# Designs tried in a protein design chat: miniprotein binders against b1l550. Part 17

Target 1, 279 residues: b1l550
Amino acid sequence: MRLPEELLERARDIHSEAPSHRIKLDRVGSFGLKVPVEFKGFLLLAEADVWVSLPEGRRGVDLSRQVEAIYELSNPPKDPFSLCREAAISLLEKLNYADSSGVSIRFDAPLQDGESLKYYGVEISSIASDEIINKIRVEILGMTACPCTAELIRAYKSSEIAATHTQRSLGILEVSTKAEHPDPDKLASIIERAMSSPLRTYTKRPDEGGLVIRSLSNARLAEDVVREMIHLFLEEFGHLPEDTHILAAVRSMESVHMHDIYAERSFSLDEIRKEISSH

## First folded at step 3 (miniprotein)

Design y2
Fold by ESMFold2-Fast, scan of step 3:
Structure y2 (fold): chain B 279 residues (1-279), chain A 99 residues (1-99)
Amino acid sequence: as target 1 above (279 residues)
Amino acid sequence: MTEEEKKRLIWKLALKALELFRKGDYEEALKVAEEAFKIAVELNDPELIAEALFYIGWILEALGKKEEAKEYFKKAAEVAKKYGLEEKYKIAEEFLEEL
């Protein structure tokens, strides 16, 4: 719906007025916009947030120009990475009082699983100022197994019992970089490879090796999964700029409690390399 | 409570005992494992009985009560042998060797 010219002009006047308090705001914009995107051959309906910084001397933001910036670039639908970067740049061009702009786009990405498709969560962002910072967050719900000896004993009888003792776990990888967004399918693969395999078969370690050693060989704690995700990330993406920032996390959903177990580590590539090499 | 509900409850108690064990709350873990054992006996399920006996033995070992732990692993082996649970019997024998 088109607003009358007089109302639009008055709104611009109000937004350019001095605020009640001279305080800068970091993010002001339109959140929860529905935007079509093309992702690896799929037409998906994504959700987008668009925002700009607001200087201490200005009362409000021109929201109509924010919506215009992203929708002009989304018709026809294009890949969400280009849309994210181009819209962030366009926002600064259209709203020249802003020091920075940002665009976040989130969607459920299809991933091949045998002959079927499953979905994982993706959120990508581009934050523009005098440079562009690209962020990507991938979330995958998977299964982990407890490495405790008692749990392994229960699993020894049947695969059905073993499956009952697996925990739902959400794996999270977030990357912030001056380079292009990492491929979300590769981030998804890292998370899945870091998670424990179901205890469907016995280890082939000799019986004299002890039950504790067998359980530790097959199962992973949330802490183990985070460390493995970091290891696998460095193998795949160690070529990114040294100031690239990563968050690796796992949230294990406990079925017997109304709370979760959570493990995380955030780091820059420079920081983690120095830590690993200091041993 | 149905047999199905009792089996679900044993599973939940086993997970709670493992969480308490992981936190070092061995006395509380033992109480939870003993509750699971009682329910397994009510179900007259030799496999669940043997499993619960292993849980109790493992927690007792963590508490430093090695002689009590041996007793429970021995009881688990006897139940497993009586009902032809070859894999459970082998597991109990391994626990006895680790002590």
Scores: ipSAE 0.000, ipTM 0.111, lowest interface PAE 20.5, mean pLDDT 75

Design y3
Fold by ESMFold2-Fast, scan of step 3:
Structure y3 (fold): chain B 279 residues (1-279), chain A 99 residues (1-99)
Amino acid sequence: as target 1 above (279 residues)
Amino acid sequence: MTEEEKKELIEKLAFKAWRLFRKGDYEEALKVAEEAFKIAVELNDPELIAIALMIIGLILYALGKKEEAKEYFKKAAEVAKKYGLEEEYKFAELLLEKL
C-alpha cells in the first residue's frame, strides 16, 4: 500500500520535528502486514512486522517507507528467509536516522504426511544494526507417553487403551544466531524425533491403536524430550557460531490433570559444551 | 512370602523394568520383567500373568526380536481369553495387529 505524495510530504515534515520529550524508542513500525511468500514450492500468506529504532531528537518514523521496503522485496513472492534479511537491511538503508531495524515473519509451514499435508508453526526475524542477528522459532505437535509402570498398567486396564497413557505435546526450538536461519524442516524433524511419536493429520479408528503402541515403545517424560532435542540439535547444528543462543522446550497437555507440564532449557553453544565436558 | 508381599514385589519389579526400558537398557529390563512374570505364575493370577507376558513382548519388540514379541502377545491373548479377561484380550490383540 502507498499514500498520495502530497500527504506523504506533509507527514515527513512533521516526523522530522523534535519530540516533546527527547527519549529514544527501541521499536517503531508497522505490525501485522499480510505478505505472500514462497516456501519450498508453496505460495503462503504470511504475517509480518517491520520496525526501526527512533533517535531522541526525531518525532516520528516514515511508516510508508517501512511498508515500501518489505513490499518491494515481496513482489514476486520469494522465500521468507531472504525476504526477512533483505527487508531488514533495506529498512536501515532507507531510514538513515535509525540505529537498528527489524523484520519478523510468521507462517504455517507444510510438511508431508502420507498422501496429505500437516502444518507446523514458524516465526523468523532478522535484526540489523552494525551486524545482523537471525532468529527462528519452530513449534510442532507430537505425542508423548508416560514411562511410569502404574500409568502403563492403568492404560492397559482401561476399556479405551489410549485414554490415560499418551498425551499431546508441543515441542519448541528457538535459535538466535549471526549465521543464516537454520532450516525449519530440520528443526521440526529434531522435535519429532525427540518425542514418543509424531501426530498424523488424519487417522482412521484402527490407526489409533498403532499410535499408542508406537508411543509406548518410545515412552519419554517432557524432561527426557527436552534433553533429547538438545542432543539432536548439537549433532545437526553444532557448527553454528559459539554465541548462538537456543531455547528448547516442551509443553505436555496432560490427560489425567487439569494443567499442563512444561520443561525448558535456554543456553548458548559455548555454555552447553562446557557443561557437557565437565561431567 | 505372603501373597500380599508377592504382589508388592511384582509391582516394584514392573516399575524397575519400565525405568530400564525407558533408559534403553532393554536386556536388563527383560531380566527384571521375566522375574516379575515368575512371581505372577507363583501367585496363579491370570491377570498379572497376561500383563507380564505383554510387557516382556514389548521389551522384545524394542530389542528388534519381532517374532518372539508376537509369540508373547499370543500367549497373553490365550491366557486372557481362557479366564474371561476382556480388556487384556483386546489389548493383546491390538499389539498383535499393530506390531
Scores: ipSAE 0.000, ipTM 0.171, lowest interface PAE 16.9, mean pLDDT 78

Design y4
Fold by ESMFold2-Fast, scan of step 3:
Structure y4 (fold): chain B 279 residues (1-279), chain A 99 residues (1-99)
Amino acid sequence: as target 1 above (279 residues)
Amino acid sequence: MTEEEKKELIIELAYKAMELFRKGDYEEALKVAEEAFKIAVELNDPRLIAWALAIIGFILIALGKKEEAKEYFKKAAEVAKKYGLEEEYKYAEELLEEL
């Protein structure tokens, strides 16, 4: 036998009242929840947002039921992709006044780099309505070098100055699809391969010094990195549904400018294939 | 008292009754719940009436009065059905099945 807490909460709950203005809201919920997840053998503390749509005739949402939806599914910790999808579905089942629901989960993903771990940013979302749309965003830092300045040519001929012309760059891939979330490790790999060089530990061997100069000779603009990311994405994930939407972007933190350089492209798989086939 | 002041009082009394119930003070819980019911009837609010009836029935079970509790849950279900209160009706029916 259950206690009448649901009736008590409903009777006190101003959320069932008529609002001051009959306006629909797109996203109302609990943001910044901490949830444990299991990712590729690692137990991580992730940050989650949960939300639902709110109809024009209802003043507010039941926040307790939103938190319940994700926490019931997070014990024991499970993979963040299943948690994201299952929680979004559960929100619609628990909150019948909503037309749509969503869950976003953010964490820093470990990536093996020799004997060390490095981390890259992952944000995944599932948005549920008549269908489920899965989104994933991967961000990883790397290095780029500008090929287009007289200073870079001068620095390349003088190896003592060459290192001052490299820039930190943030690579971004975002995918929205009706299929399952793409593997974030594969997205991170695409970003790293598109850049001039990844961030790696320096060795004491003299031949490793030559790799720095070779990296500068393989210099890439932010625009070049975005195009390479798209090319590599199509090779790895071209099998996804044609209405899959992708954002590829690079933000270069320029050392010789007072501002950052930014390049991006948004596209569907159908759109980009038609464009490439048109020369 | 305004209509809104009466609704707030009913809610406060219902929470007080459930607090007393959790502490095992079932006879005092019943008195408080009966007061909430009286005010709900005066206000003629079917949701609060159905809710107060369910709380009284729940306390009666703890007092060993199962047959009286059944009557209160049936009354709660009747009120909920008459006024189209789907959640309150479902809850009252679940309580009846648990006996």
Scores: ipSAE 0.000, ipTM 0.293, lowest interface PAE 13.1, mean pLDDT 77

Design y5
Fold by ESMFold2-Fast, scan of step 3:
Structure y5 (fold): chain B 279 residues (1-279), chain A 99 residues (1-99)
Amino acid sequence: as target 1 above (279 residues)
Amino acid sequence: MTEEEKKLLIFKLARKALELFRKGDYEEALKVAEEAFKIAVELNDPELIAYALWIIGRILEALGKKEEAKEYFKKAAEVAKKYGLEIEYKWAEILLEEL
């Protein structure tokens, strides 16, 4: 049903009214929007959140203008990085009462691995104000093997192959920068190379044995994986601006414990360079 | 073909259809998108079915076949509505109004 246009024009503009309390809100918007994106030649259905800041003197935001902003830019589908940045800018242009705007886009990225495809998680955002801050988070599962148990069994069994428990581990790299978003495939590659071995979506039985043996030959603590991720990140992305912030983390789903092991480090490029140079 | 093999094939076909669409090879893009749709139906995934129907509609629109494009957008909206995919439904409805 559509209301007559006269009734819509006569209705109070609730959003423009003064609020009950003069309190600024940091993020008000439309969350969980489905948008098509083009990623590395793939046409994917992504999930997006769009928001703006709301000043203390205004009761609400125009939600329909937020949805229009991202959908106009998603037709035809484009790369999620350009979509994210352009939509954040468009939100500020369309909603002139806002001091800042933001867009976040989430999708599962296909990654070619031999003749198979697997997926890793990508979340990107752009926050626009007087400047634009771009953020990317990549999460990918890999395998780790415990070096402590491996050493104990090696000493006992006199085996050339160390036996130990293995587990799935989630590697996380998050980057916040004034430069363009880093390539998520490169971030995923850094995480996988830091692990004992990668995981695969489909494996034949003989290949499964090889994957386990590779993991056992490259046993690493969660702490080892985080340090290796940081090392590899600096080799690939050390050219980013000094105020770039990075989070490197690993969550190991320990097969011999009822709980997970977690290790993380957050830092700016300026901070980590000073630390490495001093020690 | 396993479910995993079918999902992998859908991604390969979607990528190929998009590459052909960017080159302006709309007729070939349409064939590839129709193959992806067939597999999505076989997999019985309403979200992928609705999305594939929408992509076919977009390719038909680029080919100048606006009435056929409208039919595919309507089918995408119907699938989305039937399975409670409210965002996909609203998106297909907006595209229908633009045509």
Scores: ipSAE 0.000, ipTM 0.160, lowest interface PAE 19.5, mean pLDDT 78

Design y6
Fold by ESMFold2-Fast, scan of step 3:
Structure y6 (fold): chain B 279 residues (1-279), chain A 99 residues (1-99)
Amino acid sequence: as target 1 above (279 residues)
Amino acid sequence: MTEEEKKELIYKLAWKALELFLKGDYEEALKVAEEAFKIAVELNDPELIAMALIIIGYILFALGKKEEAKEYFKKAAEVAKKYGLEEEYKEAEFWLEEL
């Protein structure tokens, strides 16, 4: 151990130096990376964030090693779920001073809509520590309608007015689990089935009345949609571990006012089963 | 009555059926929708026939007659597919999956 060698190593690795204040940081990393992924036969350009925890005694993180970790695993493009999990594990192996790591990948997922494609939002993450937690968030647009009979009658007598009483709504399902990521297409299907009607890529003017009739026949408040999403989720994904956490939410873009209506419920599978069983 | 007058009457009956449906007068709504269907068949207009079948399906569903509602949506889908009515077909298929 020579002093000149020790001094040179310290001078070259500023990241290993003591910080100005001995404070642990939860997430330090490279955000907004562009990565190609393969999703159900489609090549998509996704956006990724990678991070690690930083201990109180270390000044900085090696950001170039974080970028290398995800890009090593993304060539050739692969399944974004496997990429997410593998990259999170790789970050902990490559950056041994960290006690946790995470990877988040965002993309617009194609969904068949007649002869065309529509898109819904997907964000997945994997957070690695003593265990791996997988998270997925799906957002898809649909329609809701007010169930007030008198108001709906007045709205329906005019196609222009009817449009203002049917609202575009964003349905949200977020799942955090120790199991593998749920299939986003199934989550998107649950959201669409819970709404008054799905939003179509193309609707002919004469067929617009059909969407209004469907929305009126299946009239639901944002609160109704959230409850139905939870019900349908339990039917499809009740097999997940009991400590799985779910967020179900709807944001209704109210056309009559410039403010939105928002309804949500967060729960674990164990919690919701006990609640439902008490009725 | 001219063909144009019959089309106008079908739309008026369809709107009346939906108004009764929204009021909760399902049995009366069904009678009015069935009248619209009868005239649409006489006119031999596939689009109006499919429309009337779909409305009858909605009303039957509201009455708790799910099996009958399915049959009407199935008939609507068959008519729509035969005559290339893509939007009516999608609408009928949506409700067949819901039921």
Scores: ipSAE 0.000, ipTM 0.206, lowest interface PAE 12.2, mean pLDDT 78

## First folded at step 4 (miniprotein)

Design fa1
Fold by ESMFold2-Fast, scan of step 4:
Structure fa1 (fold): chain B 279 residues (1-279), chain A 84 residues (1-84)
Amino acid sequence: as target 1 above (279 residues)
Amino acid sequence: GDELKERAELLIKWAEILIKFAERLWKEGKYEEAAKYFELAAKIAEFAAKLFEELGDKENAERAERLAEELRKLAEEAREKAKK
């Protein structure tokens, strides 16, 4: 049933009413929205969350204004980074009672792999208040090979060819910065170069075993991979503001155990530079 | 009723954006991805139809239902082309 306009004019604005308890909420919004984006010439369907802070004296958020903010900026489709930043700003403009706003966008990014494509996970956010903080998380699968078992087999067989168990490992780089979002392809490249070898979507007969051989010649612990990721990150992105915060992590799905191995390090650029320079 | 009406209208606009993307993907020969977008647009149109029914807006509900049916046919056609 549609209500008459006269009644709607006199109806209370429930969102502006006092709540049952005067408690501030940090994030209130629309989660799991499907949003079209254009990424490096590809049209992708991304998933988005939008939110604002809610003051203690206000009962609710106008959800239609949140969807409107994203809708206006996603037609025509644009890159997910600009969409994320601009939508966060637009939310604060449309919802003046909010102290902060945020937008998160998730998608699988295509990456050229010979004549085919593979993909890696990307999650970006922009959080707007009196400043904007941009966050990006890249996750990509690669391969690691155990150096301990390789050394034992080499010693036992007196062979120059290392043999060991291999496993899939998930590499993670997460960056929070006041600058623009880092290029996710470069973050994915850093992760893959830190691994024993990348995973491939397609292999031809001449490449059969090449992935395994590459892994065996470059055996690395999860701890080695995290340290290498940090080293490569500093070479590529050391120019970011000093207060940029980074998380580097690896989750190794150990083929000889029922459990995973996990290694991580979080740091600011200022913090890590001082640590490295201290000898 | 006003918020539900706004949500139903926004869902239709979202479906229109997804249709535009699916059509572009179709032109690029990316039929499998086009099918996914047409299917998603159809589901969104169905949700809009349900909201219009809750509002007593049978005309817009029927229009949204017809849109959903048409989009499912396009998704099926795209999947057939993707098999090549």
Scores: ipSAE 0.000, ipTM 0.265, lowest interface PAE 13.1, mean pLDDT 80

Design fa2
Fold by ESMFold2-Fast, scan of step 4:
Structure fa2 (fold): chain B 279 residues (1-279), chain A 84 residues (1-84)
Amino acid sequence: as target 1 above (279 residues)
Amino acid sequence: GDELKERAEELIKFAELLIKLAEWLWKEGKYEIAAKFFEIAAELAEEAAKLFEELGDKENAERAKRLAEELRKLAEEAREKAKK
């Protein structure tokens, strides 16, 4: 097969030339690649970034080798965790001037929700050098209810039933580990269980009433949700290596305020165990 | 304006890279992978065409649209070759 020359970039080894300034770059690559993946029986179109480190004496990276590394491994479509790890390793094999490589894959993960599906955000990455570091970030929307507002309403209205405002909150768990990627469904479950209630893809009015009542009965501050996420994470994943790094965060989209409330904690497993054992 | 134009040109440049890789894969007999590269290149060209239309650049929008059409034909030809 021959394509017209005017449609093709002319081959020249400009990338091996000396740069204008002898500065090392940490991440250079192809970002926003569309890649098919198979996740828990679903064929999904994911978005991938592939990158390598660039030494001070080299002008550029071979982008064609980066694209080749991920697409050769994506045929047929496979699970995004294997693809992420294998592509990161392949990048170092194909681009021998690089000290490190990385692959990130983002997709909306389907989760069975009664008779329908809901979706949560997943980003996984593998960073390869003399070792492999696996990262996963899970984001899922849930509902929170403010306990402080409930007490104020009760005090002023002398109501037998405490009422409070409810709001959507984004729960975030990010894990960086030398072990394999944690199961994102389990991370999503931890976030949902830490919330006042989960959000549903579709509910009829009676089901909506149940979610509101659950939220009001389980009123939590953003700070409460973060602490509960950490507690639940340690119960499920406390077996990971001690140098595993975790970020737990909540962004509360306050319905009665023009701004959001944000709470987070980052820690290593070693750090948090020492903190807990000191109390 | 400038950001949208740079984005459209970047998409076309990436499509050209994927076309080059697809041609190489075709020569190596890897028709199924070549088809995927042509399909992705077509999607990039289609996105670029939309950005050029938003910019009022009718000429480059038409060129990008024609590129996408040819790439979809090449993907189909690659899939037919893969069946042998």
Scores: ipSAE 0.000, ipTM 0.156, lowest interface PAE 18.6, mean pLDDT 79

Design fa3
Fold by ESMFold2-Fast, scan of step 4:
Structure fa3 (fold): chain B 279 residues (1-279), chain A 84 residues (1-84)
Amino acid sequence: as target 1 above (279 residues)
Amino acid sequence: GDELKKRAEELIKKAEELIKRAEELWKEGKYEEAALLFWEAAILALEAAELFEELGDKENALRAFRLAIELLKLAEEAREKAKK
């Protein structure tokens, strides 16, 4: 299979030539590729980046070999986790001058919400070298309610009913591990449980009242949400290797401010266990 | 909304052009080349399905999604024939 343009391009192998400067590059590849994936029974259009390291003595990478690696593995569509891992390994096999390879795949994952679906963000990657490191990032929206304003209103009005402002908050969990990618639905569940309440795709008026009351009963600072996410993560995923690295974060879209509040914590499982066990 | 609708329709037109070319390549026995074009057409159909969903056009989103599934099956069939 060859087009005239491809035959002309083949006349000179510029990629094997010496570069202008003998400098190693960490990531060179094809970014923003569209790939079909199968996720829990759904055919989804995902966006993929593929790359390899480039040694200081080589001018360029074989882009056609990179695209071939992911395309061969994406037809028929398969689960994005297997695709990510297998493509990263295939890149090193096809491009033997590279010290490392990587694949990232991004998509919006469907999540059952009563009789409807809602979506949360997933980004996975696999980086291959002497070992393989799997990374997953999950982002999902929920609701938080400010405890400070609720307490202030209670103090001044001697009210038994707390009143406060509510806002949307984006919860983030990112996991980097030598084990297989964690189940993103479980990560999304951890984030939602840490919030004052989840957001619903379809809500009747009576259900809306319930969400507001639940949010007020579970008023939480961004800092509270991050701590709760870490606690829940350790309950569900404490079995992962000790060198597993986690990022837990929340961005609160404050309804009374022109700016957002952000809170985060990065840690390894070994680090956090020592911290929690200290008196 | 109008710009997203035009973009979705443009993606479907491009997919149809790739399908026609892939069918011609299939008739010529160029199965590997046909497979790549069916796969590319499937990607465009999936992109169009996403845009139709954003527009709330569930009927056209479902049609584009089903087209993508059928094109991926044709790409796989072409790849299997190429191995002969």
Scores: ipSAE 0.000, ipTM 0.340, lowest interface PAE 14.0, mean pLDDT 79

Design fa4
Fold by ESMFold2-Fast, scan of step 4:
Structure fa4 (fold): chain B 279 residues (1-279), chain A 84 residues (1-84)
Amino acid sequence: as target 1 above (279 residues)
Amino acid sequence: GDELKKRAEELIKKAEELIKRAEELWKEGKYIEAAFLFLEAAYLAEEAAKLFEELGDKENAERAWRLALELFKLAIEAEEKAKK
């Protein structure tokens, strides 16, 4: 249920008052909103954050107008990319005192895996001002294996088959661009191909055995996985604008150790092309 | 030190039990089930090797790593036989 109209009118008046201190705020808004979205034939319940900049002379934002902006565009449910972009633009139109607006939408995306489905994390954002910047972050679990242990076992009269340990790893790709959001399924595919093997949500004992054996055959350091992700990203998305920013990272989760192994690289397309072509 | 050594020895004992069951499954032509048990035993031997390394026991660490490698080979071989 909504608040009485009289309380809403009074709240709007208060928000237009001068603040106690004349300080600009970068992001003020409604966080954790539940919105239905349509993603590749699936109806999903997503979580959304909406925000605007607040000038130094204004006490508060009109939160009810922020909620209106996204919900008007979410009924009937539409794809989360269009919803994100259109809501960010609508926020700026509805709240004329703001210099910028933003919308972030988070959901678990279904991905076909043989005869079953698995899920990976997606967060998309659109930030509107004089231009629109689109961001997407994809996180997916997989497996990695340490080749250093493989080299140790070779020293002990071992064969070419490495007796190495496997660990679960979280692969991360984040893209910020003036172009449309990249397809998250393609980003997830890049991460999975870079890893020693993917992690399935539905496995039988024989399937699990096969994944472990594959990981042993394709032993890769976290550093190797990040470099491979970047290489595969450039093959698929090298056509994006030169000022596109990418973060590639992997976090290896060790069950035996009290700490994780982490590898990361941030770059623009212009930067990485110059680096690769220099020598 | 003593507690880590006991843990490593318990892991090897458990691996030996899994190897016996895997060999019985292999003789019955149940190669996929055998492959899974060889793989589990390999992982236990690998964990034991790490514990022996932590203890500075190079002889038992080498032995455990060698066992793990042979078990990984057997798991792969069993999986390949299942395809037949």
Scores: ipSAE 0.000, ipTM 0.154, lowest interface PAE 14.6, mean pLDDT 78

Design fa5
Fold by ESMFold2-Fast, scan of step 4:
Structure fa5 (fold): chain B 279 residues (1-279), chain A 84 residues (1-84)
Amino acid sequence: as target 1 above (279 residues)
Amino acid sequence: GDELKKRAEELIWKALELIIRAFELWKEGKYEEAAKLFEEAAKLAEEAAKLFEELGDKENAELAKILAEWLREIAEEAREKAKK
């Protein structure tokens, strides 16, 4: 046994010792790992976090074993959904002292926009215990604008509404479910359809002034966008288990002021159905 | 081509900045100053409409005209409030 091997073995022994204080820890692991994934025909370099629960009687976790678990499953690169689920399960198998495990994988997903690509943010998680909970979060940029009609002018005379403006907005959908992960492209599509206008950065497309004018003609408040996102989500994903939890949110970024407008709603499918049927 | 598009875009973004500032002044009861900013924004939107027409972008030209018309209406409303 060489010196490096002897040092690794001593580290493993230390982790098996009793801690100074008998306190259970919820998540201990390796965060910020770079992992290749295959997503819809694209090879991407994603960022991964892997963790397990640590019982009150054990001093530390086997970090090398955690890293081994995810990298064994990532060669060759595979889809991030399968990687997430399989790695979370593998962590529980390899680290018998843990009663739960989790894996999160983050990347920017390419989305075809005519002849160009644009990107939206994706975070996929699987948390394993006696069952598996799958989480997905999608974030995509678009445009929103406050209404600017004669009716709005009248409402503003009463000091009842915000100033008329247009701005970039980030739409967010997050889903936690016992079913398989929802398709992120469908979640991104829901967000874009709910907004006043999708944001484009393609150099050959209409200029940003055109997008701004169009968003004013299709003006929606952040509150309107969140409600529309929920409506569209229920049409596409209303079949998910009743205990599925959803977060729908919009953050509108003001260009001049150092503040954002934010609207959100979190709900279970059971909760929202009862609310909507309650008229 | 692209230079005219960039100029039209800059005019629209400048108009939107003025609209935001005008409504801030309106909230403070400074209706005369708000009216001036709405009028300036209307002129910028009108100029952007001309540039979009020159580019053959009829849709954006029409939207810019609608924005300019609305801005002139709200400027007149602000001036009426300033007289009170």
Scores: ipSAE 0.000, ipTM 0.212, lowest interface PAE 14.6, mean pLDDT 78

